# VHH binders against q9gzu0: the designs that were tried, part 10

Target 1, 229 residues: q9gzu0
Amino acid sequence: MGDPNSRKKQALNRLRAQLRKKKESLADQFDFKMYIAFVFKEKKKKSALFEVSEVIPVMTNNYEENILKGVRDSSYSLESSLELLQKDVVQLHAPRYQSMRRDVIGCTQEMDFILWPRNDIEKIVCLLFSRWKESDEPFRPVQAKFEFHHGDYEKQFLHVLSRKDKTGIVVNNPNQSVFLFIDRQHLQTPKNKATIFKLCSICLYLPQEQLTHWAVGTIEDHLRPYMPE
Short names: E, the ipSAE of ESMFold2; O, the ipSAE of OpenDDE; V2, 0.75 times the mean of E and O plus 0.25 times the DockQ between their complexes.

## First folded at step 6 (VHH)

Design d1 (framework vhh_nb_b201; at its last look DockQ between E and O 0.09; V2 from the best seeds 0.00; counts 0 for: pae E 15.1 > 2, placed apart)
Fold by ESMFold2, look of step 6:
Structure d1 (fold): chain B 229 residues (1-229), chain A 125 residues (1-125)
Amino acid sequence: as target 1 above (229 residues)
Amino acid sequence: QVQLQESGGGLVQAGGSLRLSCAASGFTFSSYAMGWYRQAPGKEREFVATISSGGSTYYADSVKGRFTISRDNAKNTVYLQMNSLKPEDTAVYYCARTEITYSGSTWEFTYFDYWGQGTQVTVSS
């Protein structure tokens, strides 16, 4: 008799074959919603929560050179990097996001979030939801974790400081599921010069088969831990 | 509404000490760097000291070893302890809140987006 997991895999493979005949990717068959939460170390401080304006799925990544550079610079394992490049991976780009906090002046506009040298952030959490296009079904949370802890990206930023490299500042979490695109700025006064790292964009890396693996709950259920109220 | 209220200024003899306080309200005090600037008559406002949300301190060269900045997050208050005062320290001292205080180098940039009313410090010889 047919194993349920094997039947799911076969069905996914058949769908992929059909999409390739039409020159379409599996990711193109989904709608996405994504939220970004900056979780603070202080327990009583609610997260800075952002809604992504447009989630842009791509099958290739113009930033793959930055992944290999990270391996060369000992940012993460060569074995993990080669495994990632060999998998059928969708890249979900979040180039613009809007603050969901109305009680802070100026938070209704797009803003870059300063990640360093500040020390009050514990982690960045991305919440990804998907549904089949044309279904009008509610969005469901993708069963995958997208977390990037402060210590992990600070380590990489400190490495970048020693190199003075302004191009290709891309860092990834240990699970290689979250990639941060960072702008390095030099701020100057007559007496002082300071460097900050500002988040410009986020990209999630996800095996395409995960697009149909959903966790339980609604968007509201999953956002509640990060909401100001 | 963000409010910063300085106090503790006055007249003091050269070589003396004075402690300034700045009470803050209308924002999450513990999440922000705080600082002090001063302005003598006819001069531009001058950086004095800053303290990060994590407690790291930075000083202008002219006050190093004489001034100490500190904060009490439970009281939403930042302090400036001024020792070994000189006549050239005479100025109006302003408390300020900043968005950016610290870099990974020995250099710093302090950007202040809210200011208090100021408190006068006068040092006589």
Scores: ipSAE 0.000, ipTM 0.104, lowest interface PAE 15.1, mean pLDDT 71
Fold by OpenDDE, look of step 6:
Structure d1 (fold): chain B 229 residues (1-229), chain A 125 residues (1-125)
Amino acid sequence: as target 1 above (229 residues)
Amino acid sequence: QVQLQESGGGLVQAGGSLRLSCAASGFTFSSYAMGWYRQAPGKEREFVATISSGGSTYYADSVKGRFTISRDNAKNTVYLQMNSLKPEDTAVYYCARTEITYSGSTWEFTYFDYWGQGTQVTVSS
């Protein structure tokens, strides 16, 4: 009788094969929680932390279409797109504009979604947690790093500024693990028109094999660095 | 101690202009977003404009194209230039430090934490 670990691995592989045949994702077997932290350059300023109410696994077919669209729209290179298409990746979509919890009486929510023009953000950090469906176990941190540095998405924004015909923009971090869906908007001022880039949603890209790789600690433990003291 | 003090309000005719100022003290001004709100008689306080620490601005639809929010970090001051004023702009205008904050271990989001005393703006027809 094979090593218990070997048996588990085999069972998981069988499940993956079955899901693939059914055109289902392994991600469909999990519940997800996600948090988004905007880390500021000013060290004394605490991060802006958001909770995503719903994480939506995206099917492979939708993934392919999005990649092809991105290539067509010149949002990213064909080479990078091909690499993504060859990977067994799960997309986890966070509709930020609908799912972020903001229970504050105030109208600054829209501004909080503005990523440009501004220079006070150091990076965007996404924290992903999951558990098996139908499990009473607590959510566990997924062992993956999701960071998008300001310099990286700003460069892409500046490139897009020269293009007049696009409202929806997708930018990604260098390792292609975080995708930002951006809406370009024009604000009218008494003096001029200002262009802004508003974050609409985030999509995380994770290899399927990593779905079962958890770090230690609770949600609170992992959020602590981004929370006010 | 955090302090916000508004100034620049007054009586103006329709179509006129006013410039509001808010002097801030007691915190690192350049690290915080600032905002303007207003409250008309018998109405709830409403958002007018906000400017992030990085300079990003956002306006209420009702004031877009007419109002401009700006900041001078060297003077620890946020401004609201109000042009083409209308009678419906009559209100007490409040300056606020606008930031996403948390109350300890609870998931309470706060987008403002300090307010000024307000300055009266009256637009006559």
Scores: ipSAE 0.005, ipTM 0.239, lowest interface PAE 11.1, mean pLDDT 79
ESMFold2 (binder alone), look of step 6: mean pLDDT 79; pTM 0.796

Design d2 (framework vhh_7ocj_1; at its last look DockQ between E and O 0.01; V2 from the best seeds 0.00; counts 0 for: pae E 19.4 > 2, placed apart)
Fold by ESMFold2, look of step 6:
Structure d2 (fold): chain B 229 residues (1-229), chain A 125 residues (1-125)
Amino acid sequence: as target 1 above (229 residues)
Amino acid sequence: QVQLVESGGGLVQAGGSLRLSCAASGFTFSSYAMGWYRQAPGKQRELVAAITSGGSTRYGDFVKGRFTISRGNAKNTVYLQMNSLSVEDTAVYYCAKTEVTYRGDTLTFEYFDYWGQGTQVTVSS
């Protein structure tokens, strides 16, 4: 009854429950800043840089059920889905973003960024910063890569072109950390008829514990490669 | 294998009503968002209505309160009640299933990639 192994197991279970509770609630304890950079292939050309107006964190408990349904229904690969289930993921929604051009305030919300057809973009980079809510501490960069290379999303866009129209288009990068919400439009110009894909919003997926793993440097340090001179 | 079978279409007088049904199989129905789309000749498919697994709904702007989407999880069926129909509602109506969804009342991640054969709705003047 007073068995040391039994008390040890009970203590471990309480610790597991408390750690799970803390991990599931960590996102609510943070402030976020996020920037979106469209990196051009041309070496001398500085990125198009956007600031996200509000980062909306969501901790989802139904993620694993949706992945398992996708596997059961042959919508997702089992291997990719199992990797995601090993992580308690946070969704960071970026529904609105605006240009960091000094002379154009608020105008970019009226013109979504065109991702395709074009061949001058190398990749999309999302820069995520966090700090404890209500802290006087500066924002620090989360130690994670949020990159979506042109070749990876172009393959998915080309696949969509060959299939029936859909209500919305969502594509993800290979490690499933960046999700792009895409609007498909048909443009008629005096010169052309074209189908284009415009970026509407972004969602970042990351393990919740990553919110406290920071890289060195300030926002300015990490934005500098993407800023105009 | 996913199957979506629409029914309930037909010819109806302007101002009339129709109820569309979509029988679904090959997946866990109660766990996915479902939707109705329509396509008129020469036009793109457009969203009519969507409903999450949690029961939250969204409608296309042209619906203007005339249509109601619902689901019967016990029967693996999604419904579209269409009232006050006009000639502009003439189209083929398609049932659709999301490929990936966020469960609950949020419709921000629906990716409708499975479609039925469609059912014709024709509204006469």
Scores: ipSAE 0.000, ipTM 0.102, lowest interface PAE 19.4, mean pLDDT 71
Fold by OpenDDE, look of step 6:
Structure d2 (fold): chain B 229 residues (1-229), chain A 125 residues (1-125)
Amino acid sequence: as target 1 above (229 residues)
Amino acid sequence: QVQLVESGGGLVQAGGSLRLSCAASGFTFSSYAMGWYRQAPGKQRELVAAITSGGSTRYGDFVKGRFTISRGNAKNTVYLQMNSLSVEDTAVYYCAKTEVTYRGDTLTFEYFDYWGQGTQVTVSS
């Protein structure tokens, strides 16, 4: 008789298999909360913290056609796409997010979403929390790191700048856990045409097996480093 | 306190090579762009090369592929490999913590916060 941990793993695998047959995702059994922090290079500057309005879980297999289309449109590499298609990964979509700072009058939501041209951001950090549906338990931090460093998405932006025909851009961090959906906009200034990249949405990629792996701490504990003192 | 210490300068014959190093401390090195500037006697300081935290590079027009800037994050060091040096490259070379801005579709290094004391590079005919 396998050790209790082995039994649990087997049970989970069976559940996953059953869900797959039903075209359901294990992620559908969870409620999610997500926060996005823009960490600035200047240490004195407090991070800009946003709360995601709704987290939408989607199994990668359900987006196969979209992924392939993206490849055809050269939005992302074939290699990256193949890796994603081969992995049993859940996508957690964050289509909308709101500033946690309600007290700052004049923070145009739009300016907060501009990722380029600007150089003051060190990295984007996404914090993901979950709980079982219909559970009275508090949200728990998912044991995964979601970070996207400025240098990494900047390189990709610069590469895309040479391609004038693309309006929708998707960039990802090196470990392919964070995907940024970017809108390319051309602004006409009196002096020059300026190109800006605006963050439209974020998608986190998490192996399905990690959905049941939680770290220690409360939401507050994990947000504390990004909250104003 | 931010400190930048340049090294590797010296006298070299035309056609020769030098490798400059800049040791950085007092700030999160990996988060900032770094650059090399030079100032020749009677001339204005000019950008030689710059590198962003992500590894994107920019070179002065006079470089023409002769120089390469690189980062050693583990050592908080920025390097400038200079090949095919000419007499016109004679200058004091400065390492700088630099800020990057974007104009149009091009990286622009408008200013630097801090720079070192500089290292003299002299290229003889």
Scores: ipSAE 0.006, ipTM 0.257, lowest interface PAE 10.5, mean pLDDT 81
ESMFold2 (binder alone), look of step 6: mean pLDDT 81; pTM 0.830

Design d3 (framework vhh_8cml_1; at its last look DockQ between E and O 0.02; V2 from the best seeds 0.00; counts 0 for: pae E 11.9 > 2, placed apart)
Fold by OpenDDE, look of step 6:
Structure d3 (fold): chain B 229 residues (1-229), chain A 126 residues (1-126)
Amino acid sequence: as target 1 above (229 residues)
Amino acid sequence: EVQLVESGGGLVQPGGSLRLSCAASGFTFSSYAMGWFRQAPGQEREFVALISGSGGSTDYSDSAKGRFTISRDNAKNTVYLQMNSLKPEDTGVYFCAKYTFELSGSTYEITYFDYWGQGTQVTVSS
């Protein structure tokens, strides 16, 4: 009689196989919540914390053509794209995010977050939570680390600065778990025009097998380090 | 306590100009970016312009570009919006806003606000 854990794993594998045949994702069986924290280098400065309005799970295989188009357009590398297409990975898209500060006087307006040029950000942290659909259970933290350090995305920004032909840019962290969709804009200064990179959206990559791997704690527990006072 | 007080609104003909002012108090003014928003009747509040704490960087909405200029005087704790070539569609209440986080050096600002003024009415009509 197989270990209960083994049986669960086998059941999940069967489900995954079935969904794959249907070109569906295991992620479609979950509800997601996601938060984005911009952590500053200054320890005294509280993180800027945002809540994602909606998390959209996408099966990578269903978007092969789009991914390849992006490669053709030189938005990202072929090697990276092929690796992603070969992996059983779920993309979790965060198209919009809003400040978690609700105590603001007046109406809080959403703006794209400027990532460059600035040096005060240490890293971007994404916190992902999920639960089974139609479950009365609380959201649980997904056991995955989603971090993007300033040095890593800055290098990529600097590389594209010389390329004037594209306004939309995609950058990723070294382990290819966090993808930032960036809009290049020009600001007018009294002296000159300055280029800035604004964060438009985020996409997290998660192996499907990890969708059922949860850490301990509540949303509040995991947000606490990033919560504004 | 943070206070933002807008002034300079009024009635102007199409093609005319107005200069809005926002007097700020209760925080280190030069450490924070400032912005202007507007709200037309029956519409949502929309972004108009922002300026960094140092004043070295500015950004505008598409509708404001080329016509509006945001500036600041840190010695006077005041942010300004010069509005030229005004159009009827520019009619609305204009709000001054303060960015949430303090900036140091030449860094660009966090893109949400934590304080708003009471607003000043701008009416563009023939």
Scores: ipSAE 0.007, ipTM 0.260, lowest interface PAE 10.0, mean pLDDT 80
Fold by ESMFold2, look of step 6:
Structure d3 (fold): chain B 229 residues (1-229), chain A 126 residues (1-126)
Amino acid sequence: as target 1 above (229 residues)
Amino acid sequence: EVQLVESGGGLVQPGGSLRLSCAASGFTFSSYAMGWFRQAPGQEREFVALISGSGGSTDYSDSAKGRFTISRDNAKNTVYLQMNSLKPEDTGVYFCAKYTFELSGSTYEITYFDYWGQGTQVTVSS
């Protein structure tokens, strides 16, 4: 009868081969939903939770062109983008979001969350859900952990603070599953001049084979720890 | 009440060394990045060094790199600046500063430095 996991993996590999011949990626066969939670260090404080308005996959056949366009538009660095192209993966880009807070008038906006020099964020958590296109099944959580802890990104920000590069800055968590696209701004504040690092986009690194590995539970089940209420 | 008290300044010969200290109180010291700034006679304050709350990350101005070392002792609520190979150009008042920011509604007002010490004078002359 055969091992079901081995047969599923072999079927997935055959599907990927067919899609590559048609210049399609496996990611093109899915719908995505993504949520971003900025988790506060104060345990009684509810997360700042956002729904991503559109998850933009970077496709295998035009992958390099889309990344190079982002570099030309100053969205992220060329060297970091080329490193991302070295693997058989998909990048799931999230540049715009909407607050899930009920006391905020909701509209989709460019991501512009200040990450530094603030000290009240513990980590960024991305929750990714997918389903096959053309399916009326509910979205299911992708079996992957997308967390970026404050200590990990602060270290990278301090390292780049003395650089004079005005283009976009890209930093990643240790297991390279979450990439933050950062705008460095020099602001005149009411009290003094400031350099801040503002998040302008998040990209999730996801091996294409992982797109069919789902955890149990609904969107609501997985959002509940982060809900504003 | 937040207090920052610098000490360790003084008169030193060119090529000499000084170690500045900044004693902090009135806040959770380990949660905040701390900085050293200086103001030379007739000049604006300028950034010298920055250290993260944990002490794991540091950065320096071009003029300080290789000569100055920022450090902190979170058990003693103190940040230090070790200054080596001092030059007359390093003369000035050195300030310790606490970083912070404030959130206001759905937009942000950033206060880069909400508290400053009184400063300690460093004079480098033969």
Scores: ipSAE 0.000, ipTM 0.234, lowest interface PAE 11.9, mean pLDDT 74
ESMFold2 (binder alone), look of step 6: mean pLDDT 83; pTM 0.846

Design d4 (framework vhh_nb_b201; at its last look DockQ between E and O 0.04; V2 from the best seeds 0.00; counts 0 for: pae E 16.6 > 2, unsure alone 61.8 < 65, grease 24.9 > 24.2, SAP .683 > .668, placed apart)
Fold by OpenDDE, look of step 6:
Structure d4 (fold): chain B 229 residues (1-229), chain A 127 residues (1-127)
Amino acid sequence: as target 1 above (229 residues)
Amino acid sequence: QVQLQESGGGLVQAGGSLRLSCAASGFTFSSYAMGWYRQAPGKEREFVATISSGGSTYYADSVKGRFTISRDNAKNTVYLQMNSLKPEDTAVYYCAREWTFEYSGSKVEITYTFDYWGQGTQVTVSS
C-alpha cells in the first residue's frame, strides 16, 4: 500500500466508483455555496455579485437534451458534446430566477437578467465553495476556475439570432465548465421586432475527483475582489 | 456625468438617406454597447439597432438592410446610417447607452443604473 495520501485517494476513488454504480454523486456528500459575479469592462465599476441560495448537484446529465439541442443548433460540436456527456462530472445547478439574490426571491427587474444586447460585461465568474455534510467546518473554496467571457457567449448568441423560434438556449464556455441557460425573448410590435437574451440559470461542470480539491482562504477572501467599496 | 447628444436629423424625402450621430462623454465609451431607438408620434419607443463594443450589430426587422449602426471609439461617437427611408421611419431618434449594474450602497443588493438617453433628434420622411 502507498503513502497515506495515496491511500486516501484510492479510497475516494473506490467511493466514487460505488456511487456511480448507484447512480449517485460524490457531490451528494457535500454542502455547496455559490456566488456569481458579473464583472464589468469598466474597471472602476464594481462587479454585480449574487449569492445562489441553493446549489443543486446532479449526477446524471439531466441536460443532455439541451446539450444535444445545442449541437443541432450548431452552438457547439457533436464531438465535444459527446465527450462532455461521457465524462465523470458533477453538474452544479444554480437556479437564476429564484435564488441568485440574497434578499430577493425571483426577479425584481428584468434588466438584472439580460445578457444581450449589451456589452458592458467582461465576464461571468462563478465562485464555488463546499464542505462535507454534517461538518462544522467552514466552507472552503473549490479549486476550480469558472469563467465565461463576454466574447465567447456573444458569438453563440449571434449565431442563434439567425435561427427563429428557438427556446431553451444553452451556451457554454470554451472549456465546458460553465453552462448558461438562456431565455430568448422576442419583443414584437406591429412594425418592429427585437430579440433579447435573458439568463435563466447557470450550471457548473466539475470533475468529481476535484470535489475534494480546495484552495486556501475564506469565502470573504475570495469574494473581496468582487465586493463593492 | 454621462452625456449623449444626437445630431443629424432633419427632413428628407422618401427614398433618401440620413446619417445620425451621437456624441458620448462621461464614461469609457469603448466598454459599452450603444443603441438607437425611435419614437413615432402616438407610438411607444421602439428598438432600432445596437452595436457592441466589439462591433457586433443587431437590427430591428423593420430597418434591417436599410440602416447601419457603427461606432468610432476614438471619437466616442455612434452612428446610424439610414438609407431608403420611408414615411413610417418618421420619429424622434434617441441614442442610448446600455444599462449597467451598480450597488445601491449595500453589499448585498445591486441595482441597475438607468439607461442614459440623449435628447433625441427629429427625423421626418416625406412621401
Scores: ipSAE 0.015, ipTM 0.298, lowest interface PAE 7.8, mean pLDDT 80
Fold by ESMFold2, look of step 6:
Structure d4 (fold): chain B 229 residues (1-229), chain A 127 residues (1-127)
Amino acid sequence: as target 1 above (229 residues)
Amino acid sequence: QVQLQESGGGLVQAGGSLRLSCAASGFTFSSYAMGWYRQAPGKEREFVATISSGGSTYYADSVKGRFTISRDNAKNTVYLQMNSLKPEDTAVYYCAREWTFEYSGSKVEITYTFDYWGQGTQVTVSS
């Protein structure tokens, strides 16, 4: 009855059980589809649209250890620790994508879409769809905005250029929902000797709870503004 | 499927000449710039020459005046005439379709096209 150490230990054991249950990511329970649109500044020009060949969900599971340490150190209450589990972030990696343009025969696994020094792109838009795994229901759009405006990634590229040369650059949009994995290359072309930044892959970051929040419409409805034809 | 096949390499004495050919298939050849690159053992691949769809030519400083690039759009073939060869020209020579901006086909700027490379042909220049 009223033993405070025994009640704390029982509460900690319940918290541990719930944290272990969360170790299997909610994202593992979904199938995903993702599309990437490069939206051009010229209003009449249709977007360059790509389908992600495989969406790879990743959960880096360091939150359980940090939450339990915080409770031990009296940094958090047990009630606050349960609230922190709601902030688990899932990473959705798109390492490979291909053009949806049907007249591009044999263009598989095009990993290199040049983002700079070009200036004709307005923004990158990622469209994410999900469904419960093994369901025969259609994919539904996840209610979240994944946009990366040209000005935001150009600033980061220019900062890299002003320092020593680096390869393997990662940049993020202001709300940290889209991460771009970038190769810097030095090319000798007939036009110039130049540095370019090529997009290798994209990673989306979102709270796990958003995976069950779906907007209205089909894949076709949401792709239509970006369709090349 | 884009294919590029180089030929015409071999062993030649310093001061001699070779003519390289590159047969292309699987794309509208006349719409693309074509180029030659080379790679010596232990070195990075370097630009040699390029020719635009309209016939304009550009050369690396190391080969200017000695090498001539040309194309025959009827045969889908690009050539590299190599004169006054030096031992430092020894390398594997690669034909390439150069990257360009395009959108939904030819001549509309939206993206860089990924480069396609041939298998290469060995050129060896002896003293």
Scores: ipSAE 0.000, ipTM 0.094, lowest interface PAE 16.6, mean pLDDT 71
ESMFold2 (binder alone), look of step 6: mean pLDDT 78; pTM 0.783

Design d5 (framework vhh_6qgx_2; at its last look DockQ between E and O 0.04; V2 from the best seeds 0.00; counts 0 for: pae E 14.4 > 2, placed apart)
Fold by ESMFold2, look of step 6:
Structure d5 (fold): chain B 229 residues (1-229), chain A 126 residues (1-126)
Amino acid sequence: as target 1 above (229 residues)
Amino acid sequence: QVQLVESGGGLVQAGGSLRLSCAASGFTFSSYAMAWFRRAPGKEREFVAAISGSGGSTFYTDSVKGRFTISRDHAKNTVSLQMNSLRPEDTAVYYCAAEYTFTWGSDTYTYEYDYWGQGTRVTVSA
């Protein structure tokens, strides 16, 4: 009962209990892994799967003005964003990722995925895993759905196009769990003038207590549907 | 299941010719630009040639211009690389790759080479 490993585990459990009792920021006490799959409409094409190089947890109060600034350019989502900011929630930012293709030497890069006018993506799926810091435990999948279907974000992009002259766009899925930070670019070719929407960052938005609600299975179990060959 | 299978490699004397083929399956072939890359021992993989999804545009690295010709056959889902006037420095493993593209008007937007073959070896004797 007094062995060092037993004392360490008991201390970790006490810390978890104290944090839960106080409802202090749990995100600071966790390690994260996040993966992003861009699921193609073509059923035979495996997803473009990326591992996020660094998951940056941010409490809402530190980023409130930045979210509100982005949302104010898209007036129809302001009230839902304000509700989320006033709750005890965590923003998990994913600005950089690395491809999981087996035949390519991985290269960490700023997120730079064109979402529109591209029409071959069905949805974006984010897979979030957590564990207590300083734990030898494996990462476990957070019990939450992070999906953003093409139709849902395209509708918001079309609305932005109708308003004209917007940059730095933030859009969210119906569940208000996934926020896409979008750069609107105007391209001029010799023959055409085109607008594209490019994904610059993804933010997962969830209640802090959800970080300790884990689903069953390993990272590999949950990635398998999206793994490229 | 996506597959790219290269063939046609072998040993040839300098000044000779080879034709590489890549059979593609498991995806909509006409929606992809196809490319050839090569890797010599101890070197990074380098771009050789590419052909647009429609087959109307071709691109070559400078060292192979005028010697190599890329082509595609939509009926057979194959892309080929005709290599003429081969030099010892062309010795490498040649890889077939597919890149998803989309077009809007005359603009073509691309993301990445999504699919790669296993490679076929080409050796050119001095």
Scores: ipSAE 0.000, ipTM 0.131, lowest interface PAE 14.4, mean pLDDT 72
Fold by OpenDDE, look of step 6:
Structure d5 (fold): chain B 229 residues (1-229), chain A 126 residues (1-126)
Amino acid sequence: as target 1 above (229 residues)
Amino acid sequence: QVQLVESGGGLVQAGGSLRLSCAASGFTFSSYAMAWFRRAPGKEREFVAAISGSGGSTFYTDSVKGRFTISRDHAKNTVSLQMNSLRPEDTAVYYCAAEYTFTWGSDTYTYEYDYWGQGTRVTVSA
């Protein structure tokens, strides 16, 4: 009777084979939770922490048009895009997020987060948790790092600023694991015109094989560094 | 650790004056706009006054214009609210708040992520 771990592996392999045949994603077998932390450059300033309302798993092939559009708009290279399309990767979409700070009046609503112009953000961190759908087990942290540093997305923003008539901007971190969907807004004041980039949604890219790779700890344990004191 | 500690609240007669103070610590004080809010019994929290990071700009709600003055001391990391000609309707818990500000070009911007104090109670008797 094979090692419990071996049995699990075999079961997973069978499931993968079945899902492949049905053109289904392994991700469909999981429930997901996601949190977004905006980490500030000021070390004493606690991160802005948001909870994603719903995580939607989507296969990469379903977003081929969007990816290609991004290439056309010079948001990322064709080569990188092709690599993404060829990988067995699941997209985890976070369309809406809500502030976890309930102590501040007005923060209980879904807020669009302004990413630019500002220079106080060090990085965006996404924390992903999952569990099997039929399990009453607690959510476990997915063993993957999702970070997007300010310098990396700012460069892309500046590039986009020089281009007119772009609706729906997508930027990605260097390792192509975090995609930010950005809304460009032009604000007219009596004195000046300003361009603002707002974060509309986030999409994480994760190899399907990593869906069963969990770290140790609870959601609380992993959120603690980002939670307000 | 970020701290905002309000002081100066108390009981005062209508027409009287109070000076509220907020001591800030744990963050770069000059990078934050400071503000006062208040919450009256049975009412929602409302904006009272704000001062920019540099101290060069001040804003007031209409009901307190000409009566209240907000100021800040960068050396002491404090923001103050001088309240003159107090009215019973000014009765509330007053809260100090800090909001990060940044300058882009000729414009100053703020973000909605604020630090908050615990509040100080002001009671104005008729």
Scores: ipSAE 0.007, ipTM 0.230, lowest interface PAE 10.3, mean pLDDT 79
ESMFold2 (binder alone), look of step 6: mean pLDDT 82; pTM 0.828
ESMFold2, look of step 8: ipSAE 0.000; ipTM 0.103
ESMFold2 (binder alone), look of step 8: mean pLDDT 81; pTM 0.825
OpenDDE, look of step 8: ipSAE 0.000; ipTM 0.234

